# Ledger of designs, part 9: VH-VL binders against Pre-rRNA-processing protein TSR1 homolog (Tsr1)

Target 1, 166 residues: Pre-rRNA-processing protein TSR1 homolog (Tsr1), of Drosophila melanogaster (Fruit fly) (q9vp47r84to249)
Amino acid sequence: APFLVCLLPMHEQIDPMSALEILKSCDSELVVENSPSGIVYINLPRFKQRFAFVTPPVGRGNELIALDYLKVCDTTLLLTTAAFGDDEIFDRWGQRIFNMMSAQGIPTPVVALMDLESINPKRRPAAKQAAQKVISKLLPEEKIMQLDTASEALNVMRRIGGQKKR
Short names: E, the ipSAE of ESMFold2; O, the ipSAE of OpenDDE; V2, 0.75 times the mean of E and O plus 0.25 times the DockQ between their complexes.

## First folded at step 1 (VH-VL)

Design s14 (framework fv_satralizumab)
Fold by ESMFold2-Fast, scan of step 1:
Structure s14 (fold): chain C 166 residues (1-166), chain A 122 residues (1-122), chain B 107 residues (1-107)
Amino acid sequence: as target 1 above (166 residues)
Amino acid sequence: QVQLQESGPGLVKPSETLSLTCAVSGYSISSGYYWSWVRQPPGEGLEWIGFIYYSGRTNYNPSLQGRVTISRDNSKNTLYLQMNSLRAEDTAVYYCARSPLYRTWGYAFDIWGEGTLVTVSS
Amino acid sequence: DIQMTQSPSSLSASVGDSVTITCQASQDIRNYLNWYQQKPGKAPELLIYDASNLKTGVPSRFSGSGSGTDFTFTISSLEAEDAATYYCQQYHNLPYTFGQGTKVEIE
């Protein structure tokens, strides 16, 4: 069975499909299959692994549905951004869903930081440090992985594929 | 009901290696949480030793100068602490404790074992 | 490492008194501070998390406040069962560090 990954935005302004497009760019020979149910299957030959990506609905009123997605997945990829300010790495949705996840014992998380290349170059080091600090206070020992380029996408896919399957 | 129970040798000689176990019941250690060791010398305060994340990753207090290894056996639902090159100053009650994966309780030690006394004496 | 200093190291008070303990961090830890109660011969028990949040099941006479480097823990009306040593603990940075403890004795 494929490795089931939940793409979970920690900010309502993050489009998880944008993250998925970046992940798809990691290898020119990968095979993508879209299911009618909204699941995106990725076969990555160089790792000899199959991945299935699901994206829950986001925002107020969708908390329980998002938790249901998380309960069936092997891994969760938390999507963060500093594009809306160093003080808003998680918005209200992100803070709420993250707090609720702690009650559920959610599968091994991987954390991605998007949009660093879209912000002013002078602010990028501070933004990356701000995002890392938010994650480090919530998940000690979890290092944020940047997710903007194809090479970074390959590193994220490798990290995900190295997790234990539930 | 989640419970943690430590066990160990009680008495260890200087320069020897300490081995402690922590049996966990009521929750699978591979399913979540950080699992820590914390010690307390008699009449003194608390010192964090290190943790093992439910994925198997570890982190240790630098003050212990690389003398510590924390491990687990998922099939036995048990945590382990090994400390090398014991000194008289390592005499303490050793606790295992659980911390949330996320910030539900301020990344606090929310459940503790009863502790096991280790005396380092020749 | 972040040093945590508690004041006072010990105090004696009567049932019904209000008791205040302070905890000072050597650098800004925001609100990433917990308070524990430890009775003689027993393991510590969590009372307050994130500086001011009372853990479910803990009596409302216990409270915490503060942010940055200065924190306060208060018992508004001391009971005999509150005789214990109280510890603050920061989790802003690894390694996690504890204050030296404050012993509260009932007269």
Scores: ipSAE 0.000, ipTM 0.476, lowest interface PAE 16.3, mean pLDDT 84

Design s15 (framework fv_satralizumab; at its last look DockQ between E and O 0.28; V2 from the best seeds 0.00; counts 0 for: pae E 9.9 > 2)
Fold by ESMFold2, look of step 2:
Structure s15 (fold): chain C 166 residues (1-166), chain A 120 residues (1-120), chain B 107 residues (1-107)
Amino acid sequence: as target 1 above (166 residues)
Amino acid sequence: QVQLQESGPGLVKPSETLSLTCAVSGYSISSGYYWSWVRQPPGEGLEWIGFIYYSGRTNYNPSLQGRVTISRDNSKNTLYLQMNSLRAEDTAVYYCARKGSYRPYYMDVWGEGTLVTVSS
Amino acid sequence: DIQMTQSPSSLSASVGDSVTITCQASQDIRNYLNWYQQKPGKAPELLIYDASNLKTGVPSRFSGSGSGTDFTFTISSLEAEDAATYYCQQYHNLPYTFGQGTKVEIE
């Protein structure tokens, strides 16, 4: 059975398909299969792993539906962005769904930070540090993982594939 | 070269259901981007209706939620807009548009638009 | 919802004039503001993204500035082909919202 991963935007303006395209770039030999239901299967021969990625609806009114995805998935990849500054790592939607996720005892997710490479190179280290500070307050043991390049995508795929399967 | 073309009935009656199509060529709607609907009453400004993700998930303007359905057919590379319970204020030019999936976000390709008149 | 208010609603100016349009957001939208041009009978076209960045192929007489809540769009030397309606649009929060538009006419 594939390792079921929820791609959860913590900001309404994050496109989870963008994250998925970056993840697909991690290996030239990976195989992608799209289903009619919108699930994206990725077979990654290098790790001998098969993944199923699901993307819940986001935004006000979708909280319970998103929680249903979180409850059934093996792990969750939280998608955050550096583009809006450190006060927008989670927007209002992200904060609300995170609070609900925490109340339900869902296993600790993996956290990705996108768009760091789209900002001024000199500001990137400080922006990453600021994002880590925000995440550390909410998830003290989690180190953010940058997700802008194929190499970073490989690291993320290794991390999510190493989580305990439910 | 990516092209979007709307089509629909032009004239519809109040309380009926509007059905519009948007044919997309030059890009597969299942490959990326957000696919949006935007409308513009004659002589007035633009109003975002909503968009649909690759996965088929939708997000709607709350002011229109409950009356609007955005859907697609990946095999036909076609987007759809359905709007129920039409009223005179729904008279507008309806556009489909492609929105960037990576920041900066903007509508980078627009259809020509199709006028829908809601009249008795 | 973030309300976008443009000023003026319309203006008339001569070829060669400098014209300025303002856009005010009801709350802080950082620089997540776009400017679109719409000529009669046509779809809108993007001119400026993220408040101040000119889209490739757009003439340099168009410019934008601002951040937070107050934004300015300028045509530095008006040409006859610039007769159009101009819209600001925020993408900081859903729902995306547009200003009511500014109609620019050539005298």
Scores: ipSAE 0.006, ipTM 0.575, lowest interface PAE 9.9, mean pLDDT 87
Fold by ESMFold2-Fast, scan of step 1:
Structure s15 (fold): chain C 166 residues (1-166), chain A 120 residues (1-120), chain B 107 residues (1-107)
Amino acid sequence: as target 1 above (166 residues)
Amino acid sequence: QVQLQESGPGLVKPSETLSLTCAVSGYSISSGYYWSWVRQPPGEGLEWIGFIYYSGRTNYNPSLQGRVTISRDNSKNTLYLQMNSLRAEDTAVYYCARKGSYRPYYMDVWGEGTLVTVSS
Amino acid sequence: DIQMTQSPSSLSASVGDSVTITCQASQDIRNYLNWYQQKPGKAPELLIYDASNLKTGVPSRFSGSGSGTDFTFTISSLEAEDAATYYCQQYHNLPYTFGQGTKVEIE
């Protein structure tokens, strides 16, 4: 059965489908199947693993729907960005949903940092550190992973595939 | 090179549903970008309505949630805006626009706009 | 929602004059501000992005500055073709919001 992954943006301006396109680039031989329900299936032959990605609606009023997605999934890929400043890693939506997640029994998520390529190169180390600091507040041992390139996508897929299946 | 062209009924009655189309040429709408709708009442400023990402995900201005649906037809390379329960204050020029999905986030290509008048 | 307020609402100036428009955000938006020009009967056109970056192809007489809550847009030497309404727009938070516009008239 596929590994069911929730792509959860921690900022309303992150489109989880852009993350999914980067993840699809991780291997030239992967097979993608899109379902009418919005689930995206990815078969990654080199790992002998199958993934199913779902993307909940985000933003004000969608908190309970997002939590319903989290309850069903095997793991969650939290999508973060520093494109809006290193003090805006989580926007108000991100802070609310993260606090709600932490109050419930949710598996340790995988955390990705996107859009570093759109940030001035001199600022990228500080941006990564700011994102890690936010994550470490509630998940002290979780190491954030960069997600901008195909090779980084492969590392993220490997990390996801290594999680315990629900 | 990329061009957007809106079209609509011109005149709609109060309480009816507005349906607008935006034909895109020079770029496949399924290949990237956020595709947005913005309106402007005669003599007034601009109001962002919402967008649809090339993947099909949507986001709407909270002031209009429940009344607005943005959709697309990839085969026709066309965007759609549907708005229900129209009132006189919905009278405006409606624009479709393409917005970058990464920083900088701005609308770089706009259609010419189509006037929608809501009156009995 | 973030409210964007422009000043002045309108101005009249002569060709060759320097004109300045300001834009205030109701909360800190860093430098996540764009400036658009709209001529009568036309769609808006981007001039400045990220508060101070000139879009490729836009004349250098246009400039922007500011961060946080206070932003400035300047036309250093007004030309007749610059008669238009100018809008600031924040993209720090959804929903995206625009200022009310500043109408620039020649003479």
Scores: ipSAE 0.012, ipTM 0.600, lowest interface PAE 8.2, mean pLDDT 86
Fold by OpenDDE, look of step 2:
Structure s15 (fold): chain C 166 residues (1-166), chain A 120 residues (1-120), chain B 107 residues (1-107)
Amino acid sequence: as target 1 above (166 residues)
Amino acid sequence: QVQLQESGPGLVKPSETLSLTCAVSGYSISSGYYWSWVRQPPGEGLEWIGFIYYSGRTNYNPSLQGRVTISRDNSKNTLYLQMNSLRAEDTAVYYCARKGSYRPYYMDVWGEGTLVTVSS
Amino acid sequence: DIQMTQSPSSLSASVGDSVTITCQASQDIRNYLNWYQQKPGKAPELLIYDASNLKTGVPSRFSGSGSGTDFTFTISSLEAEDAATYYCQQYHNLPYTFGQGTKVEIE
């Protein structure tokens, strides 16, 4: 069975499908299958593993739906971005959904930081540290992973593939 | 320079479906930026309709959710807006605009707009 | 949704006058606010982004300030060509929302 991964934006303006596109670039031998139900399957021969990605709706009013997605997922890939600044790693949606999913239990969290390469190079280290600081308070055992390049995408896939399934 | 040009039927009957196009020139829509649709009823203010991400995923104004579809054709460098079940209150000038991908988010290039009148 | 309330809805002033428009957000939007100018029969044009940054090519007589919930847009010395409707727009939350607009007429 594939690793079922929930792509969960921690900011309502993050496009989870953009994250998925980056993940798809991690290997040239990667095979993608799109299901009519909206599930995206990725076969990664390099790891001899399969992944299934789902993207719940986000934003006010969609919290319960998102939680339902998490109930069946093996992994929660929390998507963060450097694009909004160091003081807004989570928006109101992100804060709310995080609190809610923390209450019921988070399926094996992995945290990704997007758009770091799009900001001023001089600010990148500080931005990454700021994001890590926020995440460390919420998930003390999690190290944030960059998700801007194919190489980084491969690392994220490796991390997910190395986790225990629920 | 980057230019956007909307086109549409001008007149649409109630309950019918609106189809608009936005031809983009001077910039490839697949190279960057998000792309938005905004409308303005005659003599009234501006209403954001939605925008399309890099991936083709969309975000819509909840006020129009379920009736609106924004899409694109990279090969034609064209954006599309479809709106179903038109009502009289959907009468407006419809604009396409280029939107920044990262903060600050603003719409810096606009088309001239196309008037859509919903009438029997 | 975040409500944006502009004041006044309309005003009339003479060339050379200073004009001030206010925009109030229903909640804290930090500085995530843009100002647009729309002349009759034309599409809106971006003038100010992030509350106080002047877009390249825009005359210096235009300015913006504010953060949180209260914002101001100012034309320091009104010119005849400034006759237009001005809109504030927040991008802090989806959906993006505009103020109702302020029509500036030249006497």
Scores: ipSAE 0.085, ipTM 0.727, lowest interface PAE 3.8, mean pLDDT 93
ESMFold2 (binder alone), look of step 2: mean pLDDT 93; pTM 0.944

Design s16 (from s11 with heavy chain Y100G R101W G102T K103Y S104R Y105S W106P A107H F108M I110V; framework fv_satralizumab)
Fold by ESMFold2-Fast, scan of step 1:
Formats: sequence, C-alpha cells, structure tokens
Structure s16 (fold): chain C 166 residues (1-166), chain A 121 residues (1-121), chain B 107 residues (1-107)
Amino acid sequence: as target 1 above (166 residues)
Amino acid sequence: QVQLQESGPGLVKPSETLSLTCAVSGYSISSGYYWSWVRQPPGEGLEWIGFIYYSGRTNYNPSLQGRVTISRDNSKNTLYLQMNSLRAEDTAVYYCARGGWTYRSPHMDVWGEGTLVTVSS
Amino acid sequence: DIQMTQSPSSLSASVGDSVTITCQASQDIRNYLNWYQQKPGKAPELLIYDASNLKTGVPSRFSGSGSGTDFTFTISSLEAEDAATYYCQQYHNLPYTFGQGTKVEIE
C-alpha cells in the first residue's frame, strides 16, 4: 500500500512542487502517476515501495485545511529553506502551523532543508547547524535532512519509507 | 516601476543553441519572486518554459526534454534562457515574466515585451 | 500534465454585451487559476488571480468564479478595448499550463 506523505512548506516562499521534483530525481527508474485529485504517486523499485504525495494550501487562513491533510497522512515532510537565513527556517506561517499540529498530536514529521546549495560552500556547514538548532528546540530528537541533490533525495525517501503507516 | 526587457538573435539555424537575455530594472532579482520564461508560437497559445526562484532553484517544463537552462546574474540583474537542439517548431515570441512571491500564487504580474525567435535555415 | 480547455475558442459580441468564457481543468486544481488578457502584438496581462480575485487596477466589469475543475470568466459590459485573447492558467501542479485561449472580437 502506498505511504501517504504530506509535503508541508514551513515557509511561504518554498515551492513544494520543486521539492517533489528533487525527490523524483532519486532514481532514474521510478514511475510517477498524477491523479485527478492532485495526488502524485511515486513507485520506487529500489525500496519496493509506493508513495503518494499531497500538498495542502499554505499561508494565513489555510491552517485548518492543512491540519486536515496532516490528519489523514501516514507522515509529514516539513520543508524548510536556508535561502532566508537561520531566523526564517520557519516563517510566521511555519511557526503557526507547527504549533497547531503539535497541539493536535499529529505524528512526528521528517524535516528537510532546501537551498543549502545557494549558500557559499564555506558557510554551508554553519547554515545547516543553525537550522538544526532551530529544529532541535521544537523536535529534540529529529535530525534535519538536506534536500538539494538526487543522493539526498534518496536518503529522504528512505527515511519516509521507514515510518509507520496510520 | 518594475520592467523586463528581452533580447536575442532574432534568427537561429536548426540544431543550434538559442541564448536569450532578460534585463530587469526597478527590482533586484535576488530579493524575491519566481522569474519565468513563457513562449508563444505565432498565432498560437502560451507555453510555460520554466522558472528560476530568486534563490537560484530552477524548474523546467518536461516537454522541452532537458533542452533548456534558465540562469541569472545577480550583479547584472539579468535573467538568461538557453535552449539547444532548435527546430522550426521552436519559432515563437519568448517572454520573461515575474512570477509570484509564493508557490500558492505564482501569478505572472509583470511581463517583458517579448522577443521573436525564428528558427530557419 | 493538467490540461486546460477553454470554451468558446472565439466569439464576437457588441459593446455593452455580457461575455462569458469557461475554462475546464482535467483534474482538481482547487482555486489555483489565473486569467490573463492579451491584446494583439502585446504581452499578456494578469486580470484575475486565485480564480476570483480581481487584480488591483483592473476594471470591475471583469470577474471570475469557480473551483475544482470548472471556472468562468465574465465581462459584464463589454467595451471596445476588451477585444483580446483571454487565457486561463493553472498553477496547482508543475508544469504550469494554459488554456488554448478565447478570442473576443467586437461585433
């Protein structure tokens, strides 16, 4: 059965479809099906697993709709970005929706960090560490995963596939 | 006011590489927005080519089969489109456009005037 | 890819008439739809975003409605300067896709 994954941007400037394109790059042999309902199915032969990705609307006024998506998914991939500095790993939308999902008791998410490749190479370790510090305050045992390259995408897919189904 | 101005060679031979430039004024391309390229064959409709986000992330229309690269030069405040393996069917007016601030609303609110590219021998 | 189909492909109407254009998506796009106006020889201009929101500065005679797969664009009282081709565009999924356009001619 497919793992139902919510792609949840924690910053309004994050394009979840760009994240999905990176995830699709993890294997040249994977099969993608787009459904009329907007669900994207990815069959990943390497793991003998099928994934279904959904993307809720983001931004002010969309909180309850996003929570409804989260409640039906097996796991959530929280998308964060290094593009706006370490004080905007979560923007106002991200902070708000995270607080709401925590209050609802929604299962522990997987956290991805995008756009690290847009940072000067010498500063990338510091930027990743700063992002990890932000996440560790909210999710003490969760390690942030990079999501910029095909190999990183494969690691994220493996992490998602290891989650328990609802 | 924000203005975009495309420029290119006008005429390109089949199998050659097309290079287009989009000069942006009135706004720093490194400060935000998605920046898109859209084309329109004479007398036909609009086709989205791809975008570059102000962070440098790109996404391309799969129909162009990896023939397209979109890039930018922040110091020149300029966007670029490169397309290889040109065919006669790539003849079109090419537009650059500013997209939205967020993925949810990537509406193209500012467009250049467009530059006609004719692919023929 | 999500296919966008517009109806009609073209129409002729008189100044003062009410004009309706429809746009149909091949799958649910929620309200992630824009409408653009393109006059001959000019670049497209955004009129409506998120299916029903009128862009600031656009005349109130233009309106949009719909959600899911069925959308409408209306000009309540056609003016001569409204002669143009109108395009719907979805942004629910990449690649962004446009309808084929509806040409509105005066008389």
Scores: ipSAE 0.000, ipTM 0.485, lowest interface PAE 13.1, mean pLDDT 85

Design s17 (framework fv_satralizumab)
Fold by ESMFold2-Fast, scan of step 1:
Structure s17 (fold): chain C 166 residues (1-166), chain A 122 residues (1-122), chain B 107 residues (1-107)
Amino acid sequence: as target 1 above (166 residues)
Amino acid sequence: QVQLQESGPGLVKPSETLSLTCAVSGYSISSGYYWSWVRQPPGEGLEWIGFIYYSGRTNYNPSLQGRVTISRDNSKNTLYLQMNSLRAEDTAVYYCARLGYTSPWRSYFDYWGEGTLVTVSS
Amino acid sequence: DIQMTQSPSSLSASVGDSVTITCQASQDIRNYLNWYQQKPGKAPELLIYDASNLKTGVPSRFSGSGSGTDFTFTISSLEAEDAATYYCQQYHNLPYTFGQGTKVEIE
């Protein structure tokens, strides 16, 4: 069985398929299979691991459906960006779904920060610090991982694959 | 050097379907960014139509949803715009443009094609 | 949708004059505003992004300021080649919206 990963946007305007395209760039020889059900399978020979990526519906009213996805996944990749402002790393959806995850004891996620390479260079240190601050308040032991380049994608895949399988 | 070049019919009749192409050179459209269409009626301002993600997902201006489709052909490095149920009010110069250095939800248009005029007239 | 209102719709000025254009958003957009220049028969060209940042290669006589709902674009010493229509554009929320444009003519 593949390692099942939930791609969970912490802002409704984040496109999880954009994150998935970056993750696919981590190895030119990986094998990708898209299923009719919307699951994306990635076979990564470097780690001798198979990954299956799922994306729940997001936004108001989808909280319980998203939690059902999280309950069956081995881990969650939380997708964040500072592109909407340093004060909006999580929007209202992100705040609500994270509170519900925390209350139910969903497994510790991996946190990705996207779009730093696309942000004005002089704003990047503040953006990264703002994102880390939000994550540290909610998950004191977690460090955010940048997700913009192929090498960063490889690091994220390695971190995901190192999580304990359910 | 990134370049975009639009092409399409100069004249279309009301109620017909508009088909435009945008050839991209200097960058692979499957490798990144969001690729947009923007139009400008003669003597008027700019209106964003929509974009396509490098993943193939699209997002459209709500005012045009239901009659506009944006697609791509990665092998030809080309973008397409299709708009149905044309009216005289759709007469405009149509531009393709790349969204630049921030996320697709927060970005600027850094490269534009030269534009192609579409006249909707009987 | 966020409505962008520019003022004035047109102006005429002489070479060497300082020109100011304003742009007002119908709701708070923070600093998520771009300014474009469009010369007759040409595509728009980005001049300023994120309200006040000058794009590389654009002359320093162009500047932008403002945040929230009120924004200003200034040409400090007008040159003949600055005759164009200028547009503001917000990217805080989809759909992206533009102001109606300000035509700058040289006397």
Scores: ipSAE 0.000, ipTM 0.479, lowest interface PAE 14.2, mean pLDDT 84

Design s18 (framework fv_satralizumab)
Fold by ESMFold2-Fast, scan of step 1:
Parts: structure tokens; C-alpha cells; sequence
Structure s18 (fold): chain C 166 residues (1-166), chain A 126 residues (1-126), chain B 107 residues (1-107)
């Protein structure tokens, strides 16, 4: 059975499909199969592992549906972005869903930070620190992973594949 | 002055793939903005298809996801739209449009379509 | 998806009249709403952004107001060139969604 991953945007303007495209770039020989139900299957031969990615609906009114996705997945990849500034790592949706996840327990999360490449190089450490600070409030042992390049995507896939299957 | 100019086949048969281009002049598409495709069936309203951000990130309307691909060629300063499995309901004027995005400290980000091409009519008919 | 509902779907008015169009969102979109004007055979043109901000170069007779779920667009003194279809559009959530449009006819 493939390792089931929930792609959960922590900002409504994050496109989880864009994150998936970056993740697919980690290996030129990976096999992708798209399901009519919206599930994206990735077979990564390098790790001898199969992944299935699902994306819940986001935004107000979708909280319980998103939580239901999280409860059936082996892990969650929380998607954050530097594109909207240090004060908006989470928008209102992100803050709300993160608090709900914290209250109900979350399955082995991995946190990705996108769009650092769109920021002036001198500002990138501050943006990464701001994102880490937000996550560390509830997950003090979780370290944010950068997700912009193929090599970073490979590191994220490795981290996901190393999580406990539920 | 920035201009967007769409071009395409005009007439496409059902089951074929639609390929449209949007030539951008006066601004480098790799320097900023969201670049979108929006369509309008004759006599009907507007439907957003998707965008490509200047970084290369894309997002698609869920109603069309799986049928549409938006891409670009930075060296030609051109945007592309591909749509497969065409049906009569895909008959529409297709616009490319630029979306303004900028940060403000109190209001967050603003996104609006500040510049549109003239549109290109695509008729899907056997 | 956020549903945008405009009212009325069409109206007729005389030059010099004040015209009001309303737009209702199916959920709270704050002030993330734009208004566009579309004349026959042409692309839409932005008039109002962020619910109440007039785009540079747009005549001052156009105005917008509202927040949350209820928005209004007003033309304070209708001119002949204002005959067009007007659309509201939200950008609070993806996918971006438009109202069905309000056709303004000059009698």
C-alpha cells in the first residue's frame, strides 16, 4: 500500500499542485499516476517506496473535511510560503486549522517552506526563522524544510518516507 | 507599454487538444506578476482557468484540473494554454490577463486583473 | 468554491440617474473584491479593487463599498458610455470566481 500523504496548505493562496510539481522534480525517472479521484501516486524507485498524495479543500467551512483527511493519512506535509511576508506564514485559515490539529493531535507532520527563491537572498534567513518560530510554538522539535529546488524536494521526500506508517 | 496578444486555431474538433499562445511585449514575464487565462462562452460570464506565477508555479480551476496545462517560454516572453478532451461547452473567447500582486502592511496582498489581451475566439465543432 | 451572486441581472436607466448593483459572496471574503466593466466585443476593464479603491484613470462617478459578504457598486450619474455588463470578482480564495454579471442599458 502506498504511503499516504496529505498536502495541507497553511495559506489559502498556496497551490498544493505547485508543491507537487516541485516534489515530482526530485527524480527524472519517478513514475506518476493520476487518479480520477484526485489522488496523485508517485513511485520513487530510488527509495523503493510508493507515495499517494491527497489534497483536502481549504478555507472557511472546510475545517472538518481537512481534519478527516489528516486522520486517514500516514503523514501530513504542511505547506507554508515566504511569498506573503514574515507576518503571513499562516493566514486565517492556516492559523485556525493548525490550532484544531493541535487540539486533536496530528499525524507525524513534515513542514515545508516554499518561495524562498523569490526573496532577496539577504532576507531569506529572516523569513526561514519567522516560519520556524510559528511552527515551534506548537511543534518545538519540528524543523522546517525548504522546498524550492529538485534537491530540496528529494530531501522532503526522504523525510516523508521515513515517517511512521499509520 | 505592456501588451498581451492571444492567438490560436479558431476552430477545433471535439477530442482534440486546444493550444493557445499569449505573446507579451513591454514586460518580462519572468520579472513578476501572475499570468492568467480566463474564458467567456458567447453571451455568458467569466470563468478563471488558471495562472502561472513568474516563478513558474501554476494553479488551475478545479473544474478544469486534469484537462488544462499553463506554461511559459521566458526566452520568447510567451505564455501557453493547452486544454485536452474538448467539448462544445469549451467554445469561448479565451483571454490572457496579468494579475497585479503587491504587499501592503495592513491589508495583505492585492490581486486583480489589471491588463487583458484582446481575446481569441475558440469554437469547438465537428 | 465561493459563489458570487449579483443583483439585478439587468437594469435600464437614463443618463444622469444613479445606479446601484449589489454582489453577495457565499462566505466572508473580507474586502477582497474587484469590479470590472465589459463593453460588447471587448475584454473586461478593472474599475474598483479591494472593494472600494478606484483604479487610477477611472471616472469618480464610479464607487464601491462593503465588506464581508455584502458589496455595492454605484454609478452616481450615469453616462451613455456606461452601457456595459459589470462583474464582481473575489480573490480571497482560489479558484477566483466572478458574479454572473449585471447588464446596464441606457434608455
Amino acid sequence: as target 1 above (166 residues)
Amino acid sequence: QVQLQESGPGLVKPSETLSLTCAVSGYSISSGYYWSWVRQPPGEGLEWIGFIYYSGRTNYNPSLQGRVTISRDNSKNTLYLQMNSLRAEDTAVYYCARSKTYYVTTSGTYRYFDLWGEGTLVTVSS
Amino acid sequence: DIQMTQSPSSLSASVGDSVTITCQASQDIRNYLNWYQQKPGKAPELLIYDASNLKTGVPSRFSGSGSGTDFTFTISSLEAEDAATYYCQQYHNLPYTFGQGTKVEIE
Scores: ipSAE 0.000, ipTM 0.469, lowest interface PAE 13.1, mean pLDDT 84

Design s19 (from s11 with heavy chain G99E Y100G R101S G102R K103Y S104F Y105P A107G F108M I110V; framework fv_satralizumab)
Fold by ESMFold2-Fast, scan of step 1:
Structure s19 (fold): chain C 166 residues (1-166), chain A 121 residues (1-121), chain B 107 residues (1-107)
Amino acid sequence: as target 1 above (166 residues)
Amino acid sequence: QVQLQESGPGLVKPSETLSLTCAVSGYSISSGYYWSWVRQPPGEGLEWIGFIYYSGRTNYNPSLQGRVTISRDNSKNTLYLQMNSLRAEDTAVYYCAREGSRYFPWGMDVWGEGTLVTVSS
Amino acid sequence: DIQMTQSPSSLSASVGDSVTITCQASQDIRNYLNWYQQKPGKAPELLIYDASNLKTGVPSRFSGSGSGTDFTFTISSLEAEDAATYYCQQYHNLPYTFGQGTKVEIE
């Protein structure tokens, strides 16, 4: 049975399909199957695990539908970006949907941070620490995971695959 | 850097159908945002025509009495406006604009230069 | 439809003056109001969104305030380049509606 993952962008400029392409790069042997319904199945042989990725309808008016997706998924991967500074780790949509999912008691998600590779290498540690500080205010026990490279993608897949299924 | 560029016929006859194009560069129109059309008659104010959301959902100003269709071609990264039954009062500069954030409309932050459409026999 | 009424319709002021424009909505729109600047022959440019948020790159002399039905736009120290028509716009309800515009002329 696949491990069902909701890809939930927390910022207006994040393309969840770009995140998914990075995740696909984690292993040269993985098998991808695209469903006409929009579900993307990834079979990761080294973990002997199959993942199913879904992206809910997002934006104003779709909050309840997005929450319905979150309720049936085994985990949620929150996508954040470092490209717009620490004031925009969550934008207006991100803040709203996060508040709603927190109020509903949805289990703790995995948080990914994209676009650190676009920042001057000397400044990346400070940027990551600033993002972590923002996330720690919202999710005190959650450590942010980088998601820019194939090796980082593999770490994210391990984190997701190690969680309890619904 | 996101840029929008309108194009159209310039002059159209009454009762004909207007077709306008808005070419978008620097951002994929299928990835987010509301994409709006706004018009401005010479010497007058702004009137919102309608939008298309990146999902394909549309909404139109009822003042235009069902004469408007907004569509897109994701492969060409282009937005379209069609307005039928043109009248002299439809003479205006037509703008396309990107609206708000990826998920919520909060303001039209990127505009094309506009294209003047004159309806005259 | 929500009616947006601006006041004044036009004004003349000198460089260095403080200019205030008001916008009234016919019903409660919360803070879902934008302000645009339009120079002759040019497309409108977004200055302020959500009633009081300054768009990145817009000079700090521009500000907005208000909620509900009454909104204010202020230019704290008028520059020659600020000669333009200013529009408020609500996005609380469809259809979106604009105010009639306020023309700001420099004397």
Scores: ipSAE 0.000, ipTM 0.475, lowest interface PAE 14.2, mean pLDDT 85

